# Ledger of designs, part 39: VHH binders against q6mzz7r34to333

Target 1, 300 residues: q6mzz7r34to333
Amino acid sequence: TFKDETFPAADSSIGQKLLQEKRLSNVIWKRPQDLPGGPPHFILDDISRFDIQQGGAADCWFLAALGSLTQNPQYRQKILMVQSFSHQYAGIFRFRFWQCGQWVEVVIDDRLPVQGDKCLFVRPRHQNQEFWPCLLEKAYAKLLGSYSDLHYGFLEDALVDLTGGVITNIHLHSSPVDLVKAVKTATKAGSLITCATPSGPTDTAQAMENGLVSLHAYTVTGAEQIQYRRGWEEIISLWNPWGWGEAEWRGRWSDGSQEWEETCDPRKSQLHKKREDGEFWMSCQDFQQKFIAMFICSEI
Short names: E, the ipSAE of ESMFold2; O, the ipSAE of OpenDDE; V2, 0.75 times the mean of E and O plus 0.25 times the DockQ between their complexes.

## First folded at step 13 (VHH; framework vhh_h_nbbcii10_fgla)

Design q6 (at its last look DockQ between E and O 0.76; V2 from the best seeds 0.00; counts 0 for: pae E 3.7 > 2)
Fold by OpenDDE, look of step 13:
Structure q6 (fold): chain B 300 residues (1-300), chain A 126 residues (1-126)
Amino acid sequence: as target 1 above (300 residues)
Amino acid sequence: QVQLVESGGGLVQPGGSLRLSCAASGFTPYTFRSYTMGWFRQAPGQGLEAVAAITNSGGRTYYADSVKGRFTISRDNSKNTLYLQMNSLRAEDTAVYYCAAHPGYGTYYTDMYDYWGQGTLVTVSS
């Protein structure tokens, strides 16, 4: 099986900063087939943002962009290509990123750093043994130098690295914007959309009482006008790369909110999903208050 | 209230070096560390452009193509200070340099920065 000597299964690939921060020692590297849970899959059924569960790399800027990428079949195919753990498997995986005006190929082996048979960083979601997110994250780590180099990057860099597109940035506190129109237009065009919360009371990403995480990146997955009482409200859908229910919005239009019970909108059943998957709705008003930045990456 | 004060500007010959500092105040010990910091410049008759940026923890840096390999941005979170080491200075580097702060996740787009210093003039001339 293939071993990548340029990004070895060693501490150097993790990076000293991350090793020290997490107090990691004697990191073990395993191939997916050596992990418990059954046979591994590169992609199971289809690519979904819900395949992603953030680990310890503090790379939400990248994972948010990746989550958005899953909604664009053209770009996700460009990056992931067709690969398998079964057909012509050799422990080698290939990915593409946009760098310096061109697509570059990044080749990795499938050895992943683990602790107690669990991936240190991105993990397969719901024990489904789907590893494309883990391997893609590793490839991006290699591109940047190490897993440590994934720590708190620039939101626009991830978007461009995945698309080669052009960024439209929006300061949500200073720029009036029709969010529903902007998001719908961008989505229709196949653009990627990410956003970020401002810093909170600490110097790290912290879960807030309202369910949001401070100093954190999210994917914008949609926006709609919804009937509410005798009028209309504008709502926006977001996805947290943490990917679990305790990290979802708890205010108006959240999964368990009264607004969904009160609305008579015929699309209620389609829009309202009570899942603990990191995705939630909130009012555009609350979004503009609780978030500080939104980035739209459009194809050239 | 947040305040940024630049220093270190001046007259230098082509090929020379300068080190700019930005002293930040009005932050809590944790607030400064959570901000993305950046250097921007405005040359005579030109618009404001990003020079360099550094994320909250210093994990990643951004440099404009025109300054790559010559300028280095760094920060000392224990001192609430931002630095810009400028080497191999050129006439086209002449500008007012501004320190700026973004209260959130990493970005180097100018209009995303909320707090600005008064600027310090850097003149590169023989």
Scores: ipSAE 0.905, ipTM 0.951, lowest interface PAE 0.5, mean pLDDT 95
Fold by ESMFold2, look of step 13:
Structure q6 (fold): chain B 300 residues (1-300), chain A 126 residues (1-126)
Amino acid sequence: as target 1 above (300 residues)
Amino acid sequence: QVQLVESGGGLVQPGGSLRLSCAASGFTPYTFRSYTMGWFRQAPGQGLEAVAAITNSGGRTYYADSVKGRFTISRDNSKNTLYLQMNSLRAEDTAVYYCAAHPGYGTYYTDMYDYWGQGTLVTVSS
């Protein structure tokens, strides 16, 4: 099986920032077939953002962009290619990223850093069965230098590295913007859409009382005008790359809120999902008040 | 209220070096280390140009192609200070240099920075 000499299964690939700041110990590297959970798959079911679960790399900026990309078949096929743990498997995987005006192939072996049989960074879904997100994160870490180099980055870089596109920046505290129109237009065009919360009282991402995370990036997954009482409200859907429901918005239009019970909009069963998967709705008014920026990355 | 004060500008010969500092204060309810920081410059008759940016933790940096390898951005979060070490200066580096702060995740797009200093003039001339 292949062993990558340029990004080895060693502490140098993790990087000193994470090793020291988190005081990591007992880190070993294993291939997916050596983890508990049964035969590994590159893609087990259809690709979706819900296959992604952020781990210890503080790379929500990358994973939020990736979450948006999973809904664009041409980009995800370009990056993920056709790979498996069965056909001509040799422990080698490859991914493509946009770098300096061209698509660059990044090759890795499939040894992943593990603590206690649990992946240290992005975690594979459903008891170690689906590994494309873990392997893609490793490839991006290799591209940047180490897993430590994933630690808090520039949102523009992630969007461009995945698409080669151009970014439109929307400062949400500026003049009013028609968010529903902007999101629907960008979605129809196949653009990637992410957003970010401002810094909180600390320099790290922190869960807030309202259920949002400070200094954090989210995927924008949709926007709608929805019937509510005797009028209409504008709502926006977001996905948190942490991938679990405790860090979801708790205000208006949140999962299980009275707004969902009271709306008579015929689409409510389509829009309202009661899953603890990191996806939630909020009003566009609350979104503009709680978030600092939205980024739309479009093909040129 | 957020206040950014640049210092260290002046007249310097081509090939020389200069170190700019930006003293930052007034970030309540936030702290200095919660901000992405950047240096921007504007020569007379030119648009505002991003020179360098550094994330809140200092883990990532950005440099314009025109300054890469010559300039180094850094920050000292314990002293609430941003720095720009400018080496191998050229006449084209002559500009007013601004310190700026962005309260969100990292960016180097000018439009995203909310807080700006008054600027410090750097003149590169023989």
Scores: ipSAE 0.371, ipTM 0.720, lowest interface PAE 3.7, mean pLDDT 86
ESMFold2 (binder alone), look of step 13: mean pLDDT 82; pTM 0.838

Design q7 (at its last look DockQ between E and O 0.93; V2 from the best seeds 0.82)
Fold by ESMFold2, look of step 13:
Structure q7 (fold): chain B 300 residues (1-300), chain A 126 residues (1-126)
Amino acid sequence: as target 1 above (300 residues)
Amino acid sequence: QVQLVESGGGLVQPGGSLRLSCAASGFTTYPFRSYTMGWFRQAPGQGLEAVAAITNSGGRTYYADSVKGRFTISRDNSKNTLYLQMNSLRAEDTAVYYCAAHPGYGTYYTDMYDYWGQGTLVTVSS
């Protein structure tokens, strides 16, 4: 099977920053067939943001953009193409990114860095042996130089690299914004929407008591006006690329909150799906207070 | 209140070099090392232009196409200082250069930056 000499299964592809900071030892590289959990799949059933679980690189800026992209079939197909671990498989995978005004193909082998039998970076959804997210992350690491080059990038770069689109940026503390209108308009247009929390006490992302993560990027997945008491409240939904079983917002409109029990809105069951999958609702007021930036990336 | 003070501007001939510094102070909520930092400039009669930005970790940088290969942004988190090394200067680099800070994840868009210095003038002329 194919071995990529330009991005080899070696420490140089991981990069010194992550090797040193994480004190990585016993890192080996395995193809998905050699990992536990049964036969590997490139895509199983359909593409979903819930297939993504962030690993050891601090690349939420990329994974949040990717989470939004999973809802745009044209960009998904452009980037992921039609590939499998069965039809004409030779251990080679290819992806497209927007670079210098054109779509550029990035080719990788499917050797993934592991510690023991667990992927060191993006991991397959629990028990789901679906590897498109791991392989796409590797391809983006190759494009940038190494997995270390995924560590704390620029929010705008991932959005452009996945779409070739144009960024509208919103400073949530200084811009007047009708959030529900902005999110609905962008979603209808097929745009990607991400947002970010402000700085925290250190230079790294940290889970906070309220369930948000500081210095972290999220996907914006929806916004609604919802009936509440004798009026209306605006709410926004977000997805944390840390994924299943990770911290979620614990304030108003969170998954276990009284607001969901008290609303009489007929859409309640469609909007409130109690899952620990990294997706949650919060009020738009809390969103504007707790987040600093929102980015909308629209087609040219 | 975060304060940013630029220094190192002046008059140079085309092809010359300058090094700008930005001393940062007044951090109460978040430390300097948690901010994204940038250099911006405004030429006479023009709007603000992003020149370069650097992530909180210092691992990633952004450069405008007009300065790529000639300018280098760097930061020293132990000294709360941001730098811009400007080489191979051209007349079109003449501008007031501003240091700016964003209290969040990496971005290089001007309107995301909350804290601004007063600027330092760079003049490139024969």
Scores: ipSAE 0.661, ipTM 0.857, lowest interface PAE 1.4, mean pLDDT 88
Fold by OpenDDE, look of step 13:
Structure q7 (fold): chain B 300 residues (1-300), chain A 126 residues (1-126)
Amino acid sequence: as target 1 above (300 residues)
Amino acid sequence: QVQLVESGGGLVQPGGSLRLSCAASGFTTYPFRSYTMGWFRQAPGQGLEAVAAITNSGGRTYYADSVKGRFTISRDNSKNTLYLQMNSLRAEDTAVYYCAAHPGYGTYYTDMYDYWGQGTLVTVSS
């Protein structure tokens, strides 16, 4: 099986900063087939943002962009290509990123750093043994130098690295914007959309009482006008790369909010999902107040 | 209110070096370390452009292509200070340099920065 000597299964691939921060010692590297849970899959059924669960790399800027990427079939195929753990498997995986005006290929082996039987960083979601997110994250780590280099980056860099597109940035506190129109237009065009919360009490992401996380990146997955009482409200859908229910919005239009009980909108059943998967709705008004930045990456 | 004060600008010959500092204060709600910081410059007759940026914890940096390999951005969160080491200076580096702060997650886009210093003039001339 293939071993990548340029990004070895060693501490150097993790990086000293991350090793020290997490107090990691004697990191073990395993191939997916050596992990418990059954046979591994590169992609199971289809690619979904819900395949992603953020681990210890603090790379929400990248994972948010990746979550958005899953909604664009053209870019998905460009980056992931067709690969498998079964057909012509050799422990080698290939990914593409946009760098310096061109697509570059990054080759890795499938050894992943683990603690016990769990990946240190991105993990397969719901224990479905689907490893494309883990391997893609590793490839991006290699591109940047190490897993430590994934720590708290720039939102626009991830978007461009995944698409080669052009960024439209929006300061949510200073620029009036029709969010529903902007998001719908961008989505229809196949653009990627990410956003970020403002500063918090520390220099790291912190979970807040309202369910949001400070200094954190999210994916914008949609926006709609919804009937509410005798009028209309504008709502926006977001996905947290943490990917679990305790990290979701708890205010108006949240999964358990009264607004969903009160609305008579015929799309209620389609839009309202009570899942602990990191995705939630909130009012555009609350979004503009609780978030600071939104980025739209469009194809050139 | 957040206040940024630049220092270290001046006249230097081509090939010379300067170190700019930005003293930050007035962080009443959130600390300095929770802000993305950046250096921007405006040359005579030109628009404002991003020079360099650094994330909250200093984990990642951004540099404009024109300054890569010559400039280094850094921060000391314990001192609420931002730095810009400028080496191998060129005539085209002549500009007013501004320190700026973004109250959120990492970005280097100019219009995302809410707090700005008064600027310090850097003149590169023989």
Scores: ipSAE 0.915, ipTM 0.955, lowest interface PAE 0.5, mean pLDDT 95
ESMFold2 (binder alone), look of step 13: mean pLDDT 83; pTM 0.849

Design q8 (at its last look DockQ between E and O 0.01; V2 from the best seeds 0.00; counts 0 for: pae E 19.8 > 2, placed apart)
Fold by ESMFold2, look of step 13:
Structure q8 (fold): chain B 300 residues (1-300), chain A 126 residues (1-126)
Amino acid sequence: as target 1 above (300 residues)
Amino acid sequence: QVQLVESGGGLVQPGGSLRLSCAASGFTTYTFRSYTMGWFRQAPGQGLEAVAAITNSGGSTYYADSVKGRFTISRDNSKNTLYLQMNSLRAEDTAVYYCAAHPGSGTSYTDSYDYWGQGTLVTVSS
């Protein structure tokens, strides 16, 4: 099976920052077929943001951009190509990224860093042995130099590396923004839409009392106007690349909130999906208050 | 301090039309274009009802189901004026109509609106 001598299954590919700062021990490298959970898959059905669960790398900026990209499935062949753990499998996987005006192929072997039979970084969702997110993260780590180099990326760079597009940066605190129109217009154009929270009390991403994560990137997944009480309200949907867990917005229009129980809008069951998957709605008013920037990446 | 003054109300026969205007003044930190604007109405013996709203950019509009296709909200940011064109009027449209303003972007329900006009009466009578 293929062994990549330029990004080997060794500590150099992880990088010293993560090894030392996170005090990693007992790290070994395994191919997906050597992990528990049965036969591995590259993709089950199609790509989805819900296949992604962020692991030990501080790469929310890359994963949020990837989450937005999965809503445009035309990228499957370009970035992920047609690959498999069964047909013509040789332990080698290929990905494409936009670099310096052209698409560049990045080749990796499928040995992933593991601790206690679990992937150290991005993990298969529901332990279903679906590995495209893990392998894509590894390929991007190779492009940047190591998994440690994922730690300090910028959301704009990830958006360009995935699309070759151009970035519009919208600063949310100081300018008027028609969020519903902006999101719907960008979605119709096939643009990628992401956003970021400001720094919190520390220089690291941290769950806040309102359920948002500080210094963190989110995918913007939609915006709507919704009938509520005697009027209307504008709401925006976001996806957290942490995926599962308790770090989810707890304010107005959050999952299970009274606003969803009280609305008479006929679309509420379509808009409100009561699953703990990292996706949630919030009012556009709260969004503009709690986030610092929204990034729209448009293809040229 | 923002001040809102409605005009254009009156008596009209069923099936007729009226155009309401709302002149806005008194801006300090925000300009007129930064305000989400709405029309609300209150019929005798009823509570306040949201009729229509237009976002601070002027790009998105909202209408109550009872007025969709008959009423049109618009704004002229150069004149600091909000409009409501009311066509195919019905007896049920009889009410005092209020202009309201909310700074920033976002919502169109009464709890969010900071500034209100004094109202203009629309009476639809055969």
Scores: ipSAE 0.000, ipTM 0.131, lowest interface PAE 19.8, mean pLDDT 80
Fold by OpenDDE, look of step 13:
Structure q8 (fold): chain B 300 residues (1-300), chain A 126 residues (1-126)
Amino acid sequence: as target 1 above (300 residues)
Amino acid sequence: QVQLVESGGGLVQPGGSLRLSCAASGFTTYTFRSYTMGWFRQAPGQGLEAVAAITNSGGSTYYADSVKGRFTISRDNSKNTLYLQMNSLRAEDTAVYYCAAHPGSGTSYTDSYDYWGQGTLVTVSS
């Protein structure tokens, strides 16, 4: 099986900053086949943002972009290509990123840093043994230098690295913006859409009482005008790369909010998602108040 | 707009069999094969219960313990149709059965589904 000596199964690939921060010593590296849960899969059926669960790399900026990427078949195919743990498996995986005006290939082995039987960073969701997110994250880490280099990056960089596209930065506090129109237009065009919360009391991402996380990146997955109390309200759908329900919005139009009970919109059953997967609705008004910026990455 | 339409429900005696179908339509950005599909049921006075799920390509299936060995979930992606073969039916299987779709890949048996059908009634009675 292939071993990548340029990004070895060693502490240097993790990075000193992350090792110190997490007090990691003697990190163990294992191939997916050596992990419990059954045979590994690169991609099990089709890819989805719900395959992603953020780990310990603090790379929400990358994962949010990645979450958005999963909705674009052209870009995700370019990056992931066709690979497998079964057919012609050699413990080698290849990914592509946009760098310096061209697509570059990053080659890795499939050894992943683990604690016990769990990946230290991105991990398969619900023990489904789907490893494309883990391996892609590793490849991106290699591209940047180490897993430590994934720590609190810029959404713009991730979006461009994944697409080679052009960034439109929408500052949510600067001027009024038709969010529903912007999101729908971007979605229709196959653009990637992400957003960010401002820093909180600390310089680290922190879960807030309202269910949002400060200094954190989210994927914008949609926006709609919905019927509400004899009128209309604009709502926006976001996905948290943490990927679980405890990290979802708790205000108006949240999964368990009264607004969904009160609305007579015929699309209620389609739009209302009461699940613990990191995705939630909120009003555009609240979004504009609680988030600082929205980033749209469009094809050139 | 994605629509799911269940059919095949009806009255059956204990020990009997039924085959439910769910026809899916209205896909725009994603195709039918992009979705994990599932069957749920709600008995009178009870909450919604997960019955079975099948991944996008049909490579993996999941079943509730109460139906294991008796029910079989399958799909035909060429027909955008989901199936549930129900054998050895019991009175406790009486419920409205719902078809549901989730955009996840490799998703295990969960309640996380985006689209739902109107349901089809299955009554198991002597």
Scores: ipSAE 0.000, ipTM 0.214, lowest interface PAE 15.8, mean pLDDT 91
ESMFold2 (binder alone), look of step 13: mean pLDDT 81; pTM 0.828

## First folded at step 14 (VHH; framework vhh_h_nbbcii10_fgla)

Design r1 (at its last look DockQ between E and O 0.93; V2 from the best seeds 0.86)
Fold by ESMFold2, look of step 14:
Structure r1 (fold): chain B 300 residues (1-300), chain A 126 residues (1-126)
Amino acid sequence: as target 1 above (300 residues)
Amino acid sequence: QVQLVESGGGLVQPGGSLRLSCAASGFTTYPFRSYTLGWFRQAPGQGLEAVAAITHSGGRTYYADSVKGRFTISRDNSKNTLYLQMNSLRAEDTAVYYCAAHPGYGTYYTDMYDYWGQGTLVTVSS
């Protein structure tokens, strides 16, 4: 079974920033088949953003872009290829990223850093032993140098590295934008859409009283005009790469809010799916107030 | 309100070096270390160009291709100061250099920056 000499199962691949900041010692590296939970899978059923759960690398800028990418089959196929833990398995996985005008292959072994039989970084979400997100994160860490190099990166870099595309950037406080039109147009074109909250009270991402996370990136997953109180509201849906059960927006149009009970829009059941999937809605007005940046990355 | 003041510009010969500094103040709500910082430049008759940026944590940097390997951005959070070390200067580096701050997650796109210094002139000429 393959062992990668250029990105070894050692502390150097994690990097000192994360080792010191998280006070990690004696990190163990295990292949997915050596973890509890049954036979591992690269992809189980289909690729979804709900397979992704951010771990300790502070890399929401990458995971938010990845969450958006899961909706685009062409980019997924380019990056993930066809791989498995069964067919021709040798502990080798490969991924492609856009670098300097071309797609570059990044090869890794499948040894993942763990503590107490749990992955330190991205984790399989549903205990379904689905490992493509963990392995892709490791490949990106190798590309950048270490897991520590994933710590609070540039929003633009993840979008370009996953697509080779062209970015349209929107400063949400400086420019009028028709959010519903922009998001629907970009979604139909298969573009990646991410956004970010502004500075917070510390230099790390943390949950705020309103349920948003400061210094954090989200995936934009949709936008709609919805009937409300004899008028219309514009709403936008977001996905937090921290995953389900963590901080969620608590304002207007949030899960369980009165707005969902009061709307008569015939699309209500389609838009407000009462499933625990980590997505939430908010008004576009609140979005423009609470977020500072939105990026749309489109194919050339 | 955040305020930024550049210093260290001047006349230098090709191949020379300069170190720009940006003193930052007015961080009342959020600390300086939560802001993304960048250096931008504008040559006469040209548009504004991103030169370098550094994330709030200082762990990631961006450099324009034209300056990569020659310029180094850094920040000192204890002094609320941003730096640009400019080595192996060329005539095409002649521009007014601006310090700028973005109150959010890392980006190096010019129009994402809300707070700007007044600029410092760098002239590279024999």
Scores: ipSAE 0.737, ipTM 0.883, lowest interface PAE 1.2, mean pLDDT 88
Fold by OpenDDE, look of step 14:
Structure r1 (fold): chain B 300 residues (1-300), chain A 126 residues (1-126)
Amino acid sequence: as target 1 above (300 residues)
Amino acid sequence: QVQLVESGGGLVQPGGSLRLSCAASGFTTYPFRSYTLGWFRQAPGQGLEAVAAITHSGGRTYYADSVKGRFTISRDNSKNTLYLQMNSLRAEDTAVYYCAAHPGYGTYYTDMYDYWGQGTLVTVSS
């Protein structure tokens, strides 16, 4: 079985900063097949942003971009390729990233750092034993140098690393923008879209009372005009890489908000999903106020 | 109310070194350690360009291709200060250098920065 000596199952691959921050000692590295929960899968059924659950690395800038990537079949295929834990398995996985004007291949073994049989960083969602997010994160960590190097990066870097595309940046507080039009146009073009909240009272991501997280990156998954009280409102859909319900918006148009109960829009059943999966709607007005940046990455 | 004050600019010969400093103050809404910081420059007759940026935690840095390997950006959150160590200076590095702050998650795009210093002139000439 393949062992990657250039990114070994050692503390050096984690990085001293992260080891100290998380007070990690005696980290164990295990292959997915040696973890509990049944046989592992690289991809189960299809690739979805909901396969991603952020772990111990502060790498939302990357995971948000990755979440957006899952909506583009062309890019996600380029990055992930066809791989398996069953067919021709050798404990080796390959990924591609855009670097210095070209696609580069990153090769890793499938040993993952764990604590108590639980992945330290990105982890499979629920009990599906789907490991493409874990392995891709490891590959990106290797590309950057270590898991510690994933700590609070630049949003545009992740987008370009995954696509080789061109960035359109929007300052949400200083530039009036038709969000619905921009998001719809970008989505139709297959562009990746991420956004970020402003700073908070601390130097780390912090959950706020309104359900949003400060100093945090999100995926923009859509935008719509919706009928409401004899008029129209503009709403935007976001996904939090944390991937769970307690980290969702709690204001207007949130999953449990009265707006959804009051609207007579025929698309209500399609748009309104009451899931605890990190995805939520909010008004474009609230989005412009509560977020500071939006990035659209388009193919050249 | 955030204020940024650059210092350290001056005249230097090609191949020389300078160290710029940016003293930051007035953080009433968010603390200094929660800001992304960057150095930008504007040469005569040219537009404003990003030189280097550093995340709020200092974990990651950005450098323009033209300065990679020569410039080093760093920050001291305990002193509310941003630094730019410039080595192997070239004539084309001549510009007014600005310190800037972005109150949010990491980015190095110029239009995303809300607070700017007055700038400090760096002249590289024989």
Scores: ipSAE 0.926, ipTM 0.961, lowest interface PAE 0.5, mean pLDDT 95
ESMFold2 (binder alone), look of step 14: mean pLDDT 83; pTM 0.847

